# Designs tried in a protein design chat: VH-VL binders against q9h9l3. Part 254

Target 1, 176 residues: q9h9l3
Amino acid sequence: PRKMVAIDCEMVGTGPKGHVSSLARCSIVNYNGDVLYDEYILPPCHIVDYRTRWSGIRKQHMVNATPFKIARGQILKILTGKIVVGHAIHNDFKALQYFHPKSLTRDTSHIPPLNRKADCPENATMSLKHLTKKLLNRDIQVGKSGHSSVEDAQATMELYKLVEVEWEEHLARNPP
Short names: E, the ipSAE of ESMFold2; O, the ipSAE of OpenDDE; V2, 0.75 times the mean of E and O plus 0.25 times the DockQ between their complexes.

## First folded at step 13 (VH-VL)

Design zb31 (framework fv_nivolumab)
Fold by ESMFold2-Fast, scan of step 13:
Structure zb31 (fold): chain C 176 residues (1-176), chain A 124 residues (1-124), chain B 107 residues (1-107)
Amino acid sequence: as target 1 above (176 residues)
Amino acid sequence: QVQLVESGGGVVQPGRSLRLDCKASGFTFSDYEMHWVRQAPGKGLEWVAVIRYDGSNKYYADSVKGRFTISRDNSKNTLFLQMNSLRAEDTAVYYCAKEGEYQSSAFLRYFDYWGQGTLVTVSS
Amino acid sequence: EIVLTQSPATLSLSPGERATLSCRASQSVDDYLAWYQQKPGQAPRLLIYDASNRATGIPARFSGSGSGTDFTLTISSLEPEDFAVYYCQQYDNWPLTFGQGTKVEIK
């Protein structure tokens, strides 16, 4: 059996007009929801847009933040060889400039049984906030000061655990 | 520079089919969900369909469900809308539209870029 | 389906005046609301996203405010190029929906 972790990343806008999403925070939790990693990360490029409403990142968080190259190495050591759970996780992997094997990746935004349990259309990509409210009766991402990647990673792991048995059986019969 | 260019619009009779294409450039097309939005002459905007970045999930407005099919070819940076069983009420300018950036486990489905639109007229 | 109601339907003003446009949602959409400007024969142009964030290249005279069910787009001092139709859009839940539009016309 493989170890399982959940990840959530925060991105800021870099590049022309702030249209490039660069990693600025990463949180990783274990199966029980305990924090394994949570660091602010300094992008190698100038930050044009902090995207603070959603990211919660401000200029002060970049002071003494871990440089991208170092943070990436630390994060990849945690993810390698494990089942990694995330919500729209391709965005997190893109920000990390990392390829994780599809056989070890679980995306809670793309699991039809999870939508079915939430009484949502199976082919609609639902938000983490909506699924968490429907299935766990918990409000996440509240307020105007930005989201907590720790809270999001914890909610993501709990959502996956609701369908883990049936989804792992599905994947065993239908390998990606 | 981000550009979305639609093509394929025209005049068709009720019950016929038409395919719209949208060629994307200036961004990594394969990273974004893409949408079709339409606007009937002199009327407001109506969301039509969405497709996931990898083409695996497709979702439609009730008004077009079962008649329209959205698809994409990431190798060609092209979005498609196959419109079958066309009705007079499908007459509209059709826009392809790009989603905003995914951020902090939130889908931000506002449209930061739109194509110029292609007119579809369904008349007999 | 979340219904967005815009008011007024038409706003007749002169250049230099302040324009205030309303968008009300039938249920809470949190801050998942955008505003677009559309001129005749053109595609819509994003003005405001996430209720209050100004899109790139949009002049400072445009501002968005509100949260939940009650949203406002304000143009502090109308320029000639601002006479257009304005639409709000929610993206909190499926299906995505737009308001019916407010036409800002010159007197």
Scores: ipSAE 0.771, ipTM 0.907, lowest interface PAE 1.1, mean pLDDT 93

Design zb32 (framework fv_nivolumab)
Fold by OpenDDE, second read of step 14:
Structure zb32 (fold): chain C 176 residues (1-176), chain A 124 residues (1-124), chain B 107 residues (1-107)
Amino acid sequence: as target 1 above (176 residues)
Amino acid sequence: QVQLVESGGGVVQPGRSLRLDCKASGFTFSDYEMHWVRQAPGKGLEWVAVIRYDGSNKYYADSVKGRFTISRDNSKNTLFLQMNSLRAEDTAVYYCAKEGYYESSAFLRYFDYWGQGTLVTVSS
Amino acid sequence: EIVLTQSPATLSLSPGERATLSCRASQSVDDYLAWYQQKPGQAPRLLIYDASNRATGIPARFSGSGSGTDFTLTISSLEPEDFAVYYCQQYDNWPLTFGQGTKVEIK
């Protein structure tokens, strides 16, 4: 059986007007929720907007942050060959400037059985926060101090585990 | 700069069909959810439909579900709204709207950019 | 759906005065609340997102506050170009919904 990990990234704004989303933190957990990776990451370009409300990133976190190129190598090494679970994970991969094989990717924001289980519209993309509350009765992303990528990655993995069996069967019958 | 330009509006009779186009520029179109929002004359704003960045997911307001189809061609930076079985109450200015930027697993579905809108009038 | 109720329906003020607009949600939307300005014949323009973040290019006289169910848009000192209709919008849950709008008109 192929190993499974969950990933969540936080981004800051770089480039003109801070509209470019650059990786500033990445957290990876295993199937049991154990943290495999959790690092602050220094973007190659000047940070214009820390987006702290959502990212939780502050200037102090960048002082000893891991350079992007190094962090990317570390992260890719962990992800290679794994089934990677994430929520709206295409954004994480984009920030990593890396694209995992689709057949090995699981996006909890796009799993109709998960939405059904949560009594949500199957064709509506739901937030991780809402799904976590409905299905796990757990509050995440509380407050205005920004998200915890570790907490989010763990929640993502727990959500996927709720529908893992039926979804993996579905994917086996309908490969991407 | 970001630009959204709608087209395809016009006057149609009830029961007819119409397709709206929205041409996007100034940003990576394929990275964002796109939405349609409409506004009846002299009325407020009503969200209509959303399509995922890659077109793999679509969701509609109950008022248009089963009649309208949202789609996109990322190679052409174009958003579409196919409107079938049009009703008088569908009369509105139709706006295409871009979602805010992504930075986490929280979807920030406010609309930071709007097109100028295209008027659809359904009348017998 | 989440219903957003704006008040007042119409606000008549003079340039230089302070404008306070209210938006109340039928249930909590946390901070997932945006404000838009719309002038006649124009598309809406984003003013505030995440309840209190001013959009790029928006003058400092515009500010948003609130969380949960009660939100406020404040214009500290009205300029002539600020007379318009203002809408709040929640993006906490589907379907996305707007308030009915508040018209700020010149006294």
Scores: ipSAE 0.548, ipTM 0.862, lowest interface PAE 1.2, mean pLDDT 94
Fold by ESMFold2-Fast, scan of step 13:
Structure zb32 (fold): chain C 176 residues (1-176), chain A 124 residues (1-124), chain B 107 residues (1-107)
Amino acid sequence: as target 1 above (176 residues)
Amino acid sequence: QVQLVESGGGVVQPGRSLRLDCKASGFTFSDYEMHWVRQAPGKGLEWVAVIRYDGSNKYYADSVKGRFTISRDNSKNTLFLQMNSLRAEDTAVYYCAKEGYYESSAFLRYFDYWGQGTLVTVSS
Amino acid sequence: EIVLTQSPATLSLSPGERATLSCRASQSVDDYLAWYQQKPGQAPRLLIYDASNRATGIPARFSGSGSGTDFTLTISSLEPEDFAVYYCQQYDNWPLTFGQGTKVEIK
């Protein structure tokens, strides 16, 4: 079957009043949770708001960060042709300015059987933190220094693996 | 620049239906989850419903579940709330509301912009 | 559902005084908390998001603090336009919930 990776990105605020979300870090892990990519990324626009509470990005991380155009090329080489798993992954793809085929995209924030296993409403978009606690009995995104995109990507892959067989069968019967 | 304009409110009898519209401008509507929040006269705020950016997921407060349907038309930058089987306790000003900014794996569902509100009065 | 309890229900103060408003959550909401101001006949206005970040255009006299279950909105020196109702809102879990409001009124 196709190779599968999980992705998680961190965004900072750029543009007027810092309201634009721009890519500042990307982590990609393989099926077993091994890191394939993890780089700080320099947005082409001035950073207005580091959003450190959520992103974990600080000014020092930008000093030797990979420029957006270069990082994007590296990331897309890893993602192309693979099944890509993420949580609210449309936000990651927006930040990458990238279209990934829906048939190869798996969004753990939008899988009703996963919510069912967690005793959560099927149609509610649940946070990665809550699903991971309910289903893996693990606390992620702890503390006030920002999230780890590596930790988030690893948790996302593990969550998908809980419903992989059922969901792949569903998708085969109901193509996107 | 960002604007949300609600319409469709009015006086309606119990058991009947009403549809609210919310026209959005000044931002990329299709990038954001959108919400309806209501406020009964002289009372506080109550969250009503949310719809995912692409219209696929819809979630409701228990008080309206099974009676109200949220929908959106991204080609027209318009959010809708279809209200069926209306009750006196649904009398409220209804606001459409936009989420602030997006982050990967963090849902920041505070409302940076609100419409002016449209009054729905359910009375006999 | 997460219940937010605001206290006091009413604050009667004079212009120039400090206002301290409390919002307590029935369970931890981390920093997923916002504060809104509402004047009669108007839509709510975002003041504070992510517990302590001041929204664009909001005067420096407004500040938010706290984390987990105990949050505070402070207005360092009340201006005439600050007499309004204030609501807290959590977005850590579904359903989204608001506090019942604190009315700041002229003494």
Scores: ipSAE 0.812, ipTM 0.925, lowest interface PAE 1.2, mean pLDDT 93

Design zb33 (framework fv_nivolumab)
Fold by ESMFold2-Fast, scan of step 13:
Structure zb33 (fold): chain C 176 residues (1-176), chain A 124 residues (1-124), chain B 107 residues (1-107)
Amino acid sequence: as target 1 above (176 residues)
Amino acid sequence: QVQLVESGGGVVQPGRSLRLDCKASGFTFSDYEMHWVRQAPGKGLEWVAVIRYDGSNKYYADSVKGRFTISRDNSKNTLFLQMNSLRAEDTAVYYCAKEGYYTSSAFLRYFDYWGQGTLVTVSS
Amino acid sequence: EIVLTQSPATLSLSPGERATLSCRASQSVDDYLAWYQQKPGQAPRLLIYDASNRATGIPARFSGSGSGTDFTLTISSLEPEDFAVYYCQQYDNWPLTFGQGTKVEIK
């Protein structure tokens, strides 16, 4: 229905001591929250740390996962030319090794009106969990089995819709 | 491999200003949010300020808000803390600190590396 | 602000003994909790992050457990270099806060 999508990725630790963050899952939803893409992604490097508490990724998810280069191509085809919404979205783009135009990027961790609606300091970077609870009265990222990138992408889109009109007007007056 | 080196500490009178620098090496500085944490002599740790990876967002502890300004220069891998209107209670060792690994929807603001610290003494 | 209370304030033990350090939060911090070790004249060193993950280079004798409001740092068998001050830190919400510290000293 709209030219806007929301994205959330999950990352695992690769490289020396697991210090490198590598893409291991990506979810993309449309304006209404319908899933357009949701795949486990196999990093090209050995996984040292699954970071399961946050990522929800386990070794079993890697068995038939889409190789990084193929997944990246599929994802970029969906994102190109669209307004892409995310929370701390620069991290998702780093994991994808992708540069999305700033004018088409919306970061719900960096929208002062959204923090204002949540009764949070406008200059503080608030978590998706906190903003979703305060503004949508919904608990996300519940439990110890890891986060759902689908749930996070859906929550991110809903948060953006709360300030969409105001923020798009702001961006039109103050182009990035 | 990762190294953070603070400088700029010293003895200053109340009401004066001082600037602290923190030079980073061994990691991609521009990928991480950076913090200042202080410790008064013989006391515990107190978080002071944070700056976003690109310098666009800054947040401060209430005790220093309006007096301290955090900034960064990613081309020089350097973090700064401009301290104005200094008070005796600002006397502390000041550490710059690096956040841990990044992820998309959670902020993991634990500090995997710290500088050696630089002592700031505010006395009359 | 979230207050972290560490107990005991001082723990007097001998090398080879088990040390158990507590950190209690005034409200849930989920698993957003870290532990640091600090020796006199030195910067803090990360031991545990995300409540239970041991940081790179940290000996296996250090372990973290707990979730929500009650957290524990355990040193299974104290080595001479382990006598230090230990701090917990929460990063669930702003401002970031630390506990007041537990000093582990020789009996």
Scores: ipSAE 0.800, ipTM 0.921, lowest interface PAE 1.2, mean pLDDT 93

Design zb34 (framework fv_nivolumab; at its last look DockQ between E and O 0.84; V2 from the best seeds 0.75)
Fold by ESMFold2, look of step 15:
Structure zb34 (fold): chain C 176 residues (1-176), chain A 124 residues (1-124), chain B 107 residues (1-107)
Amino acid sequence: as target 1 above (176 residues)
Amino acid sequence: QVQLVESGGGVVQPGRSLRLDCKASGFTFSDYEMHWVRQAPGKGLEWVAVIRYDGSNKYYADSVKGRFTISRDNSKNTLFLQMNSLRAEDTAVYYCAKEGYYLSSAFLRYFDYWGQGTLVTVSS
Amino acid sequence: EIVLTQSPATLSLSPGERATLSCRASQSVDDYLAWYQQKPGQAPRLLIYDASNRATGIPARFSGSGSGTDFTLTISSLEPEDFAVYYCQQYDNWPLTFGQGTKVEIK
């Protein structure tokens, strides 16, 4: 069986009026939740809005941050050949300027059995916060200091484990 | 720069169908979940439906489930609302709406841009 | 479903006065709360997101505050263009819901 990792990214605002989402932190954990990668990343464009409420990113984090091109290379090396789990993972891949093979991608925001286990409509896109609270009895993303991509990646992996056997079998019968 | 333009509204009899279109420009349409929100004349706002960025998932308000279908064509930057079995209470201005900037694990489902709306009137 | 109750239903004020609008949620929505302005015949316009952040191009006289269940929109000194209907909206959970609106009108 392939090795599995979970990823979560934090983005800042670049471009006109800070509306472009650019990668500023990335965390990757293994199946057991051990941190494989956790770096602040300097976007190639001027940061207009740190979005600290969500990103947890402040100006001081960018002083010694890894340049985007370098960080992207490091991250892709870890992801290659692995099953990658994320929540709304399309956004993480867009920020990385990368698309992982769909057959090796798992998105906890779009797994009907996971929603059903949480007593949520299977076609509602539920937040990581709400699924984690309902299924793991944990509060994540607490406070106004921003999200932790390590915490979020770990929660995402734990959520996937709850439906892993069922969902992997489903995907084997219904290749993407 | 961001522009959302609805069309397809009109006057129809109860039980009939209409399709609404929303053409988008000025942002990367395929990065965003898109919504329909409606407002009955002289009344407040009611969320109607949302569609995933790639069209693969859809969710509806209870008042329209089973009658309305949201869809999108990302190659044409167009959002659709197919409205079947229309009722008098569906009479409203229908707006398409864009979410705020995207994040990985949180959904900012406030609407930073709205179309000007298209009026649907359901009456005999 | 999370019900948002706005008060008062109508504020009758003069230009230059301070407007204070309330929005109460039936359960906590943390700071996932937005405010919109709507003028007759127009689409709503985003004023405030995340309870307190002004949207692009919104004047500093508009401010939002609160968290959890109690939220306030303040217009520090009303301008003639500020006479409109104001709606709050929560985006913490499905379905997304709006308050019934507060009309700010000329006294």
Scores: ipSAE 0.710, ipTM 0.890, lowest interface PAE 1.7, mean pLDDT 92
Fold by ESMFold2-Fast, scan of step 13:
Structure zb34 (fold): chain C 176 residues (1-176), chain A 124 residues (1-124), chain B 107 residues (1-107)
Amino acid sequence: as target 1 above (176 residues)
Amino acid sequence: QVQLVESGGGVVQPGRSLRLDCKASGFTFSDYEMHWVRQAPGKGLEWVAVIRYDGSNKYYADSVKGRFTISRDNSKNTLFLQMNSLRAEDTAVYYCAKEGYYLSSAFLRYFDYWGQGTLVTVSS
Amino acid sequence: EIVLTQSPATLSLSPGERATLSCRASQSVDDYLAWYQQKPGQAPRLLIYDASNRATGIPARFSGSGSGTDFTLTISSLEPEDFAVYYCQQYDNWPLTFGQGTKVEIK
C-alpha cells in the first residue's frame, strides 16, 4: 500500500433515458502500477445504457458484480489518507459520491507542466489517450470493445510520475 | 427539461464590446463543461470557446483569443461571453452548448443541447 | 487543426428516397464524431453521437456509420421534415471542428 494510488472508473447510464452516469467498474493501482482493486460494480438503479463502446461493460459483467454500497466502502478504505491520482478525477469522485481533499488529489488533466511536456496548449484539457501517446509513445483505449480502467489507471500513474517532482514542489509552495 | 437561453445580442460598432449571457436550467450546471459556438449569416458552424465545470480552465479558438473571455457563475447557472474589440467578421448567431454525458478518462465534447442563439451584428 | 470535408455540398432528393451523406476527416478521429441537423432560423439538433449512437428522440430512419476518417449519415427514407442542412463535428482533438455542411433539398 503506497501513499499514492491512481484510480479510473467505468460508468453506465441509469435514470431517465440513461442520462445519469453511475459507477459500474473501478480500478486502483499503486505507484508501481500493480492492481490493488479491480471490480465490476452493480449500480443501485436499473441500467438503461451500458455505454459499452467506452465502458466495456456488458450485461454478463453485472451478474456477480459487487453492490455499490459494498464496493464504495472497499474503495474508500483504499483511498482515504492517500494521494489519489486520476484523469478528470472529479468524475470518478462524483460517481463514488465521495469527497477527497484537494490537497491529496492530483488531476493529470489539469497539470500545466504535463501539457507543456506534450507540446499541447497549457490551458487546454487534453484526453488521457493523447497525453499517453505524446509522452509515453503508447496507444491506449484502442478498439471498439470498451476501455480498460486498469490500463487507464496505469497510464495515469505513469503520466503523473513524469511531473511528480516538479508538481509536488509547486504544490508545497502554492498549497491548494 | 434541459433549457439554455441566450441573451445580450444586438448591433454594435466595430471596436466596441458586448456581453452574452446563457441561462441554464434542468440539469446540474456545475457538472458540465460549457461551450460557445457561432454561425455567420449563411455560413457553417465555428467553435469559439470552452470553460471547465469549475471555471478554472478556459480555452479559445485562435480567431477570438485575446479578445473574448468566457466565464461562468455556477451559483446562478449562467455562462458568459465577454466580447471585446469586435470586428465585422464576428457577426454571427452565438449559441451556448452543453456537453454530453461524462466519463472518467475520456471527453465526449458533442453537444446534446443548444440555446436558441442570439444574433450579434458588428457594423457601422 | 482537423479538417472535416462533407460531400456532396447539396443533395437534391424527393420524399421517400434514401439519403447518404459523407464526412471525411483529414486525420483519424476514432469514433469521436457527431452529426447535427439544422433548419432555417433554428439551432442545430443533435442526431448522432459517438459515430453511430442515435440521440434521444431521433427517429430510427437516421443512422450513422464509419470510424477513423470516413463517416456516413444515412436517412433510410426521407420525410418532408428532413429537408435541412446537416453538419458533422469531431471532438477527438482541439480545436473542435465542424464540416462545411450538406444541404438536403427537395428536387
Scores: ipSAE 0.834, ipTM 0.929, lowest interface PAE 1.0, mean pLDDT 93
Fold by OpenDDE, second read of step 14:
Structure zb34 (fold): chain C 176 residues (1-176), chain A 124 residues (1-124), chain B 107 residues (1-107)
Amino acid sequence: as target 1 above (176 residues)
Amino acid sequence: QVQLVESGGGVVQPGRSLRLDCKASGFTFSDYEMHWVRQAPGKGLEWVAVIRYDGSNKYYADSVKGRFTISRDNSKNTLFLQMNSLRAEDTAVYYCAKEGYYLSSAFLRYFDYWGQGTLVTVSS
Amino acid sequence: EIVLTQSPATLSLSPGERATLSCRASQSVDDYLAWYQQKPGQAPRLLIYDASNRATGIPARFSGSGSGTDFTLTISSLEPEDFAVYYCQQYDNWPLTFGQGTKVEIK
């Protein structure tokens, strides 16, 4: 059986007007929620907007941040061959400039059984915060100081575990 | 610069169908969730529908559910709204709207860019 | 659904005056609240997002504040081009909803 990990990334704004989302932090946890990776990452381009309200990233975090190219290599090494769980994970992969095989990807923002369990519309994309509160009775992303990618990755993994058996069976019958 | 251009509006009778198009440019269309928002004459704004970046998920307001279909062609940078079984209360200017910048685990569904809108009039 | 109630319905002011617009939510939306400006015959324009962040290109005289259920849009000194309808919008939960609008008109 393939090992499963959950990933969550924080992004800052680079490029013209800061509209380009660049990776600034990445956290990866294993099936049990143990942290496998958690690093601040230095984008190759100048940061125009730290997006601190959401990213939690501040200028001080970039002082000793891991260069993007190095971090990407470290992260890809961890993800290779794994089932990767994330929430709206396509954005994380985009920031990583890496695309994991679809058959090995699990996006908790797009699992109808998970939404049903949370009494949410099956075809509506729900935030990690809402699902976590409804299904785990836990508050994440509290305050205005930004997200914790470790906390978010752990929550994502726990949410997926609630529907893992059902969803894996579904995927086996309906491969992407 | 970001541009959204709606087309396809017009005058139709109740029960008829109409398709709206929205041509996007100036940004990576396939990266963003797209929305339709409408505004009846002299009234406020009403959210209508949303479609995921890859078209894999769609969600609608109750007022149009079962009658409207949102879709997209990322190869053509185009958003669509198929409107069936049109009613008088569907009369409105229809806007296509782009979501704000995307996050990892959260969704910022404010609309940073709007089209100019296209008028749909449903009348006997 | 989350209902947003704006007040006042109409605000009559003169250029140079301070405008204060209110938006109240039927339940907490945290800071997932945006403000738009709409002029006659035009599409809405984003002014504020995340309750207090000014959108790119928006003049400094526009500011947003609040969290939870009570939000305020402030125009510190009205310019002639600021007379328009203003809408708040929540994006905390489905369906996305707008306030009914506040018209800022010239006195």
Scores: ipSAE 0.749, ipTM 0.919, lowest interface PAE 0.8, mean pLDDT 95
ESMFold2 (binder alone), look of step 15: mean pLDDT 92; pTM 0.944
OpenDDE, look of step 15: ipSAE 0.727; ipTM 0.911

